# Designs tried in a protein design chat: VH-VL binders against Rho GTPase-activating protein SYDE2 (SYDE2). Part 39

Target 1, 120 residues: Rho GTPase-activating protein SYDE2 (SYDE2), of Homo sapiens (Human) (q5vt97r660to779)
Amino acid sequence: IDAFRHYSFSDQPKCSQYISGLMSVHFYGAEDLKPPRIDSKDVFCAIQVDSVNKARTALLTCRTTFLDMDHTFNIEIENAQHLKLVVFSWEPTPRKNRVCCHGTVVLPTLFRVTKTHQLA
Short names: E, the ipSAE of ESMFold2; O, the ipSAE of OpenDDE; V2, 0.75 times the mean of E and O plus 0.25 times the DockQ between their complexes.

## First folded at step 19 (VH-VL; framework fv_firastotug)

Design ae2 (from ad5 with heavy chain T105L; at its last look DockQ between E and O 0.54; V2 from the best seeds 0.00; counts 0 for: pae E 6.1 > 2)
Fold by OpenDDE, look of step 19:
Structure ae2 (fold): chain C 120 residues (1-120), chain A 124 residues (1-124), chain B 108 residues (1-108)
Amino acid sequence: as target 1 above (120 residues)
Amino acid sequence: EVQLVESGGGLVQPGGSLRLSCAASGYSISSDYYWSWIRQAPGKGLEWLAYIDWSGETRYSTSLKSRLTISRDNSKNTLYLQLNSLRAEDTAVYYCARSEYFYELRGPFYFDYWGQGTLVTVSS
Amino acid sequence: DIQLTQSPSSLSASVGDRVTITCRASQSVDSYYLAWYQQKPGKAPKLLIYDASDRATGIPSRFSGSGSGTDFTLTISSLQPEDFATYYCQQYGSWPYTFGQGTKVEIK
């Protein structure tokens, strides 16, 4: 993924801006996954805008700490600030989907310069 | 093992400000959890104040939003709470607490780890 | 907001007693999203039950939770000396998440 620009959320300034529109997100993969428990290797990737679930993938099989993906989502956003990309896996206790890995993008700052980005 | 240690409590005058710290160990506050401040007035129940999640998203109690600021320092693995314009009714033990981040739930639902709390007394 | 009312506010019991605490919600709590906490004097609350009936890690089997909708119950099947404390319910089915006023279990 050498062609992708490394993105660090911690380096982003606090955002006081909001953006709206239609956003296309393409997932190529996720790394540094916390391995799911042995009884369940299924995971899915969710797209969250601020605190709202917008979309998710079907179940994918997690085999390594890297999850290879090829998914595109068109997300309508309204007055949004944060894009959260989260990989979840089912846990029988407490019968919920736990986070395996995540990433956060500050939307207004990202789209301030260009409308297209490749982030890692 | 996860450990949360609050500090910064003490005696403060009305109209002043408090800044509390919650040092977390055994787990990164930038990982997959919500981190909340919850207070308890002497002899009273529990009141949720604010949370910050792993992404930095924050939410505040409606009644205290204008006076509260929750923040964190990832490098120090420390959570902070600032409360301005203090009143006598702000006297309480202030706890930091952790809630896991699940797909099904929004916000900190139940709190599985708590600090031992730090007492803030607002008095002239 | 969902208000949680615990009953009783306090009770006296002896070691070995069966203790039942009720938490009533002003409106239905979705998905059984109700937790119970134990708090001893000078200590932070400790999670006992989540999702109405699931025991948190390390919680003795004498603690059990039940209920749905608006009525939830915490039961201590046989009260132990270390169980004298204040117990709180908390709902997380609807924002804002709220706590009950507490039930103090005292030694008779």
Scores: ipSAE 0.790, ipTM 0.917, lowest interface PAE 0.5, mean pLDDT 92
Fold by ESMFold2, look of step 19:
Structure ae2 (fold): chain C 120 residues (1-120), chain A 124 residues (1-124), chain B 108 residues (1-108)
Amino acid sequence: as target 1 above (120 residues)
Amino acid sequence: EVQLVESGGGLVQPGGSLRLSCAASGYSISSDYYWSWIRQAPGKGLEWLAYIDWSGETRYSTSLKSRLTISRDNSKNTLYLQLNSLRAEDTAVYYCARSEYFYELRGPFYFDYWGQGTLVTVSS
Amino acid sequence: DIQLTQSPSSLSASVGDRVTITCRASQSVDSYYLAWYQQKPGKAPKLLIYDASDRATGIPSRFSGSGSGTDFTLTISSLQPEDFATYYCQQYGSWPYTFGQGTKVEIK
């Protein structure tokens, strides 16, 4: 997964399969973020599986429309089809953090390749 | 600025079907928002029908779920609502609307952009 | 489901009047998760207030919102000719998200 890279996607392919397993995801950064509000420059990166939040980073300072990081997520997934990596703005009021950027991977498509795949 | 334009309304017979379209401009429908259909019967209030989120996940009003399908065509930047088995009570103006996606909530929060609406009339 | 009941269902007012519209929830709405919309005849609803008290982009300061729990209020401090419309509240604290029945503000 060290060679695996996630980034923002505009479209999502259709898939009917589901997968389970232990997965390591290495996140190198994001581009074209929506800027944080002037009163907050902090963001966090979350991993969602089929729209359910599974893990997130600590707060990161977002300096521009670009976020550079080097982070590995280790997550267990069950009967999943979509893995999403989402950067959210931090709001001081709880329960309302907006999307700055996202990328989506269709998990069964990733494992249909003839080459050997790495899962941690 | 985001603009939403609905079309495809009109007169249909009871039991009939219709596909509504919502053409978006100024923003991609596949990027980081919820896109909803909401209707308003003549002289009545607002009723949420369905959404599709930026990742393609959908949800429907429980009472109408069997008769609705929301979809999109990203190449045309257009949202669709398929209406089946239409009944007299489905006569309404149908709006498409946008809502921001938030970490804390599953589903549309509030709707910051609305289309002009398209009227569906079920004749009987 | 959370039912929202607006009061009054209609009112008549003059330009310059202060108008207060209430929205009462059948059970507590999670804090701040209420919006207000304005709808003019033949037009789509327009977002005025979100999170109970925050004005949406481009909304004049004469519109203000307040409240929490079960009781929420929209206030128009000085009515303008363009403010004669129907106003709706909407909760998004508990699924399914619901709208109030509307309050029509008419010319006196």
Scores: ipSAE 0.018, ipTM 0.621, lowest interface PAE 6.1, mean pLDDT 76
ESMFold2 (binder alone), look of step 19: mean pLDDT 87; pTM 0.893

Design ae3 (from ab8 with heavy chain T105K; at its last look DockQ between E and O 0.51; V2 from the best seeds 0.00; counts 0 for: pae E 4.1 > 2)
Fold by ESMFold2, look of step 19:
Structure ae3 (fold): chain C 120 residues (1-120), chain A 124 residues (1-124), chain B 108 residues (1-108)
Amino acid sequence: as target 1 above (120 residues)
Amino acid sequence: EVQLVESGGGLVQPGGSLRLSCAASGYSISSDYYWSWIRQAPGKGLEWLAYIDWSGETRYSTSLKSRLTISRDNSKNTLYLQLNSLRAEDTAVYYCARSEYFYEKRGPFYFDYWGQGTLVTVSS
Amino acid sequence: DIQLTQSPSSLSASVGDRVTITCRASQSVSSYYLAWYQQKPGKAPKLLIYDASDRATGIPSRFSGSGSGTDFTLTISSLQPEDFATYYCQQYGSWPYTFGQGTKVEIK
C-alpha cells in the first residue's frame, strides 16, 4: 500500500488521470464541526471516493467543535480521482445523517508526490 | 437567509449557446449541500438537469450531458450552467435549487430552496 | 428509471373540500424517498412534504402525505383559497431522480 499525505487541498485543478489500487488512509482529526446539539453529539467519519461511500467508523462522541481521531481506513479504489473525508452527525432515530465537516484530496496529485517520496 | 438569484436568460437563436448564473447569498456553496439546475418548459413539468456538490463533484441528466456543463466560482459564490446547441425544446424557466448532502444517498434528495428562475427562449 | 404518474392530471374543488392527489411509481421507491411540491403561477416550486409524510418548515397541518412502495398520496384536508396551484411529486430513492407530471387544482 502506498504512503498517503494528510494535507487538505483547496480547489486544485482537476486532473484527468484516475487511480486504482488498495490504500490505507490514516486520519488524525477534524475541526470546526457543526454540532447537532451543544451538550454532546455522536458522529461518524466516512471515506468517499468520487462521492461514493467506501468506509466509515463506529460512532464517536464529540463534545466540542473538534474531533480527535486516530483512525486507519483500508479501502479498494478503482478509476478514482477524489477522496473525501466527511464527518456526519448521528441521530437516535435517523432518516438522514448530515454533514458536520469535510475535506477532499485529489488522488492523482497525491500519488505523484507519493511516487517521488518512494524513490527517495 | 439563503437567497438564490438566477440570471443570464433571454432570447437565443437555435444552435446558439448561453451561460446562466445563480448567485447565492446567506450560505457558502462550498460549505455543504448539493446545488442543482432544474428547468420547466412553459405549461410543463419539472426536469432535473445537473448538480454540483460542495466539493465540486458533478452529475448530469444522461440525455442532456453532451450539451450542458455545470460549474461554480467559489470566490463569487455563484453557480453556472452552460447550455450549448440550443433547440426550441430548451425554451424554459431555469431554476437553481439547493438540497441537503446526506450520508445515505449519493445525490440530492428534495430541494428546500429555489431561485425565482430565469426564462430562456430559443427562437429565430 | 422510475416514472411517476400523478392522478388526476387536474381537478376542480371548492374551498373547504378535501383534496386527494395520487403519485404512482413504475417501480418501488425505497425508504419513503418521495417529496411533494406546490407551484403557483409565475412562482418557483415550494417544498410541502418530504420523506412521504413529513411536512416542511412552515407548511400548514392541512397538508399531509402518506404511502410507500409504488403508491403515494397528498391530502389537503380543508382546501383554502391559497391552495389553488399545481402539485408535483418527486422521487429520490433511485437515480435518476424524477418528478411527476403535475396535478392542477382549480376553483370549481
Scores: ipSAE 0.151, ipTM 0.679, lowest interface PAE 4.1, mean pLDDT 77
Fold by OpenDDE, look of step 19:
Structure ae3 (fold): chain C 120 residues (1-120), chain A 124 residues (1-124), chain B 108 residues (1-108)
Amino acid sequence: as target 1 above (120 residues)
Amino acid sequence: EVQLVESGGGLVQPGGSLRLSCAASGYSISSDYYWSWIRQAPGKGLEWLAYIDWSGETRYSTSLKSRLTISRDNSKNTLYLQLNSLRAEDTAVYYCARSEYFYEKRGPFYFDYWGQGTLVTVSS
Amino acid sequence: DIQLTQSPSSLSASVGDRVTITCRASQSVSSYYLAWYQQKPGKAPKLLIYDASDRATGIPSRFSGSGSGTDFTLTISSLQPEDFATYYCQQYGSWPYTFGQGTKVEIK
């Protein structure tokens, strides 16, 4: 994974730029997951663009603090700034999804130089 | 248990600025939920000001947007509010509060945890 | 903006009384997104009801919420000494979120 660039989970500055097009996102995994409640181990990974849900995986079983994934999504974006990758856990009671972990990327900044990136 | 503790209130002159802090414990403000500032003028009702969600998304009251800044320090697990160009009508107890975040719906929604509030008095 | 008008603005009641507070919205509140709070002097508001009728964790069963559209109601079936306070409704169905002006429940 030495080829991956690390990115900070800290707050990223607001971007004044926007990007549009077709974006391909491949999930390799998620780490540092907040453990789901005892009553449920179900999780899914969601793609949000500017707080809009664009895609999600099916429910997966979370067994550890690391979730292995092998999912690719093609997302059409228009005038977008932020990409959020979020892992949610399903809670049967009260039948809601909770955030387990997340990452945020500023899209215009990311694609300023190159169109292909590997992030960790 | 989640606990929110506001600080930074006090007497401020008109035209000045306030910077309030909300120290959160028992839960990471960068992990989940919406985190809002809400104020209450003396003897009056409640007014929502701004929120920042777990991912850093922010939203402001339209009337105060030009003067408000909500931010956070993840390392300190602390929420901040800055309000500039203070006026007498900005005198209020300022609360930080938590709201649940759900995938199915965009929030924030109701506020389930509140701080004790910090009083800001704007007076010459 | 959605304006919430509570009625009455204040009321006097005795322990054991059934108390009803109404919250009327200037326009329909979407998805029953209405909450009720209790606030005592010098304290922060405390969530009582959310989604119009769901009790928050730890809230006694004597508190109940009902309503939809523009008319919502908070009911205290049997008023207890600790229930004397100001109560607020709040809608989160439309931006900006707004609160009612409050209803003060005082000792008769």
Scores: ipSAE 0.406, ipTM 0.850, lowest interface PAE 1.0, mean pLDDT 90
ESMFold2 (binder alone), look of step 19: mean pLDDT 87; pTM 0.902

Design ae4 (from ad5 with heavy chain T58K; at its last look DockQ between E and O 0.63; V2 from the best seeds 0.00; counts 0 for: pae E 3.2 > 2)
Fold by ESMFold2, look of step 19:
Structure ae4 (fold): chain C 120 residues (1-120), chain A 124 residues (1-124), chain B 108 residues (1-108)
Amino acid sequence: as target 1 above (120 residues)
Amino acid sequence: EVQLVESGGGLVQPGGSLRLSCAASGYSISSDYYWSWIRQAPGKGLEWLAYIDWSGEKRYSTSLKSRLTISRDNSKNTLYLQLNSLRAEDTAVYYCARSEYFYETRGPFYFDYWGQGTLVTVSS
Amino acid sequence: DIQLTQSPSSLSASVGDRVTITCRASQSVDSYYLAWYQQKPGKAPKLLIYDASDRATGIPSRFSGSGSGTDFTLTISSLQPEDFATYYCQQYGSWPYTFGQGTKVEIK
């Protein structure tokens, strides 16, 4: 039902492989949000590949510790290892936007699962 | 309140290895932030070595990356640095430090919390 | 890589003096992404100024920063006994983020 949720990784086994290609990511929502770090109720969701911002949503109003949305990102990845889905607070001072919640996926592992799924 | 305490320094021989620890308290290292190791040779300036962020993504100084490993143990709330093939030039105080994770940049900004440092001396 | 060169490398001053330290970048630092640190002997660096001119929490108003592009300045308007230390600049405009070589401020 839900494609992604927030979570934290411990240190992962090292992987020497990187993945390239076109990728579509559907984001259903986020749970267990921290309050924004400043007095702002606006957030946005971004996709980062190896800490590079690839796509983001428009501003969304954050009313609770729970965010419900239906959004698809289409991104080109090249020599990538990590996909991050991050919800940031919008800051009134435009130089800095802070994490509200987060999730990551190690791309070699995800891509293997995706290939077997797509073969079906 | 965040506190960072480094340990594992001391006298080591050239060609050896070291593993430094940074115990964090008052804050989880798996929450948002970058966690870095920075060193300072005696009488010299500061040199960034590596970071691991809340997601586990790592990055290393280009000149040292073949000899460095950064890691963490979330259950112990502890950050680690492994440095191999030690040389006299690796003699320094080693600090762990924290930076906020912002959308606008790729990597740690400025460092708002620092540990007290641990001295490593590489001498035959 | 952006190299940061601080000037002077050292200086001597008296309590009450106005002290100015310059940090020059080898290429333009994006906007205001420059910080200043104070380090006393045997201690870790302490953040003084971020984003070129914003004081960190708890830093006295006698510390101020200014500048943009390639030239940045830290000013201590009335030097106090506790201000004798080494000062470092750091840029975070372009990866890899780098530090200046330091400026030692000594008592006369």
Scores: ipSAE 0.231, ipTM 0.685, lowest interface PAE 3.2, mean pLDDT 76
Fold by OpenDDE, look of step 19:
Structure ae4 (fold): chain C 120 residues (1-120), chain A 124 residues (1-124), chain B 108 residues (1-108)
Amino acid sequence: as target 1 above (120 residues)
Amino acid sequence: EVQLVESGGGLVQPGGSLRLSCAASGYSISSDYYWSWIRQAPGKGLEWLAYIDWSGEKRYSTSLKSRLTISRDNSKNTLYLQLNSLRAEDTAVYYCARSEYFYETRGPFYFDYWGQGTLVTVSS
Amino acid sequence: DIQLTQSPSSLSASVGDRVTITCRASQSVDSYYLAWYQQKPGKAPKLLIYDASDRATGIPSRFSGSGSGTDFTLTISSLQPEDFATYYCQQYGSWPYTFGQGTKVEIK
């Protein structure tokens, strides 16, 4: 994906800025996926804003370390700082959805420059 | 194997500050987990203090929020805790602990790995 | 906040005894989100049970957890010498997550 800008998340001691509004997120894929256990290869991608689940995809089949997606979400955010993109898979023990891979975006910093971004 | 090793404990005076470290090995602290500090006063129960998750999101105990700072250094794979304006009641063994990050969670659930703890004694 | 009260606070038992520890919550704990820990003197707590009844990896079968709502129980079917310790319950069904005050299991 040559047209995408590589995004490097850096931990900040404290983010004092917040953003609000309607945000559109389009997923093209996820890399470096930890494959689910053999008993289930179903995964889903979740959009989390800070600690709140905002949206998720339907179940997708994980075949490789790369998950190809084509999903768009429109999410309303209020006083938000972090956008988390997380791929989960069901695990029978402990009967929860575990992380396969994730990415984090600092929203105020990102949208300070432009309103549209393509990130990898 | 995951291993957590706390350090930085010792004797401190009231009004001072502590800065504790938790060196993690066998797993990256920037991966898919919550990392918490939990303390235990001598002969007492357990008290959760703060956590930081893989995304850098932080949460603090309400009663100690104004004095606590949790942070991490990914390059060192180390978790930190700073507690200011120390009081005698802050005397405790301080543990770092790991909790898995699940879709169902909005914070650490149960703690599956713990460090050995580091004792902080606040006394004049 | 959900307060967890363990009973008894301490008990004396012998090797081979069946030991039962209760953890009562001030309000219902959602989704069976209760854990039990074992702590020996000078050591960190060790996870025994999670989600009320699931044993953590490597935990002997003599340890079992049960309960729902406000009442939870940790049972040691046959107490072993290495089981003399303090046990704590912890709920993670509602924020803030809280611990019980502990139950010390002593040798009779």
Scores: ipSAE 0.808, ipTM 0.919, lowest interface PAE 0.5, mean pLDDT 92
ESMFold2 (binder alone), look of step 19: mean pLDDT 87; pTM 0.893

Design ae5 (from ad5 with heavy chain S99T; at its last look DockQ between E and O 0.45; V2 from the best seeds 0.00; counts 0 for: pae E 7.7 > 2, unsure alone 74.0 < 75)
Fold by OpenDDE, look of step 19:
Structure ae5 (fold): chain C 120 residues (1-120), chain A 124 residues (1-124), chain B 108 residues (1-108)
Amino acid sequence: as target 1 above (120 residues)
Amino acid sequence: EVQLVESGGGLVQPGGSLRLSCAASGYSISSDYYWSWIRQAPGKGLEWLAYIDWSGETRYSTSLKSRLTISRDNSKNTLYLQLNSLRAEDTAVYYCARTEYFYETRGPFYFDYWGQGTLVTVSS
Amino acid sequence: DIQLTQSPSSLSASVGDRVTITCRASQSVDSYYLAWYQQKPGKAPKLLIYDASDRATGIPSRFSGSGSGTDFTLTISSLQPEDFATYYCQQYGSWPYTFGQGTKVEIK
């Protein structure tokens, strides 16, 4: 994905800024997946804003460490700071959806300059 | 094997500050987990203080929020806790603990790995 | 906040005894989200049970958890010498997540 700007999340002191509005997120893929257990190769991608689940994809089949996606979400955010993009898979023990991979975007800092971004 | 080792405890005066460290090994603190501080006063129960998740999101105990800061250094794979304006009732063993991050969770569920704790004694 | 009250606060038992500890919640705990921990003196708590009835990895079968709603129970079917400790319940069904006050199991 050479056309995308590499985004590196760095831990910073708690952000004092917040953003609100309607955000459109388009997923092209996820890499470096921890493969699900053999009994289930189904995964889904979730969009979380701070600690709130906002949207998720349908179940997708994980075949490799790379998950190809083509999904767009329109998400209403209010006083938000962190955008979390997380791929989950079901685990029979402990009967929960575990993280396969994740990414984080600090929303206030990202939208300081422009309203549109292509991140990798 | 996951191992958590707390340090920084000791004797501190009232009104002072503590800064504790939790060195993690066997697993990255930037991975898919919540990392919490939990304390236990001598002979008392357990009290959750704060957590930081893999995304850097933090949450604090309501009663201690104004005095607590949880942070981490990914390069050192170390979790930190700062508690200011110390009081006698802050005397406790302070534990760091790990909780897996699930889709269903809105915070740390159960704590599967704990450090052995570091004692902080607040006394004049 | 959900308050967890354990009963008894302490008990004396002998090796081989069946031990039952109760954890009562002030309100219903959602999704069976109740954990049990064992803590020995000078040591950190150790996870025993999660989701009310599932044993954590490496936990002996003599430990079992049951219950739902407001009433949960930890059972040690046959108490072993290494089981003398303090046990805590913890709910994670509703924020803030809270602990019980503990139950000390002492040797008779």
Scores: ipSAE 0.800, ipTM 0.918, lowest interface PAE 0.5, mean pLDDT 91
Fold by ESMFold2, look of step 19:
Structure ae5 (fold): chain C 120 residues (1-120), chain A 124 residues (1-124), chain B 108 residues (1-108)
Amino acid sequence: as target 1 above (120 residues)
Amino acid sequence: EVQLVESGGGLVQPGGSLRLSCAASGYSISSDYYWSWIRQAPGKGLEWLAYIDWSGETRYSTSLKSRLTISRDNSKNTLYLQLNSLRAEDTAVYYCARTEYFYETRGPFYFDYWGQGTLVTVSS
Amino acid sequence: DIQLTQSPSSLSASVGDRVTITCRASQSVDSYYLAWYQQKPGKAPKLLIYDASDRATGIPSRFSGSGSGTDFTLTISSLQPEDFATYYCQQYGSWPYTFGQGTKVEIK
């Protein structure tokens, strides 16, 4: 079961190029989650592309600092640089859904070797 | 107790540069918050300058983007603002402030904690 | 950009007075994403009200906010000696985030 931790990144890398296409992202789980706030034990995982929410899971019950799941996101991306996987606490209102942990990937770095020939 | 302390202000000549620091205590700057710099010229209102969020994403005031860099050092629990090409109009008290992150927002909402401010004076 | 215009720009009042400050937006603010701050001379701003009407933690009940769209109001129901300060509104419904010019509340 794969996991990501609440990592602190120094200044986000500047990306020299963007990618577009369809992406399937398989999320196995997370470790070192910040526990959901208040009395709630429910969380959800979201995919953000350049800080825009693209997809989310249904509510998941989380009792510890570990989240174990098997979920695939099928997302369409366009002129994108950054992919973030974020676990939010569920709250009665959207304004109160807070980050429990995240991971970030610089998309052009991931696809640099194959990108120049596949996008022609 | 949560506390934010700015430092690094002072007198600077026009065209100069300066690095401001905001030391945080009581919580980690890499936690689930937005961190902003806001300034106030003497006798004037408040102006938002930049933010860095929990994931490291930054955004800058459009008019000042070319002269500002926001950054952080998580090991020192400290936020920084680099100011370049300083002009007399940059004379102000500079505050750091925080906001909680929410799923439905793409930036800081309101600022619930503020530092004490540090004065930057630009004069020749 | 959404411009916020506060009215009045200054006022004089006595302890015990009911004080009303308005904040008028040049465009409708999404939902009621508006906050009010109090700032005393030489001090950092302090959050009073968020989401137009919700008091921040530790703020006395004499402070209340109301409004939506383009018109927002901060009310101090019975002015106290510690309430003489400058008050700012701030919108966060649309980028860029903007502040009103301030309203100074002084002793009459």
Scores: ipSAE 0.015, ipTM 0.572, lowest interface PAE 7.7, mean pLDDT 74
ESMFold2 (binder alone), look of step 19: mean pLDDT 85; pTM 0.887

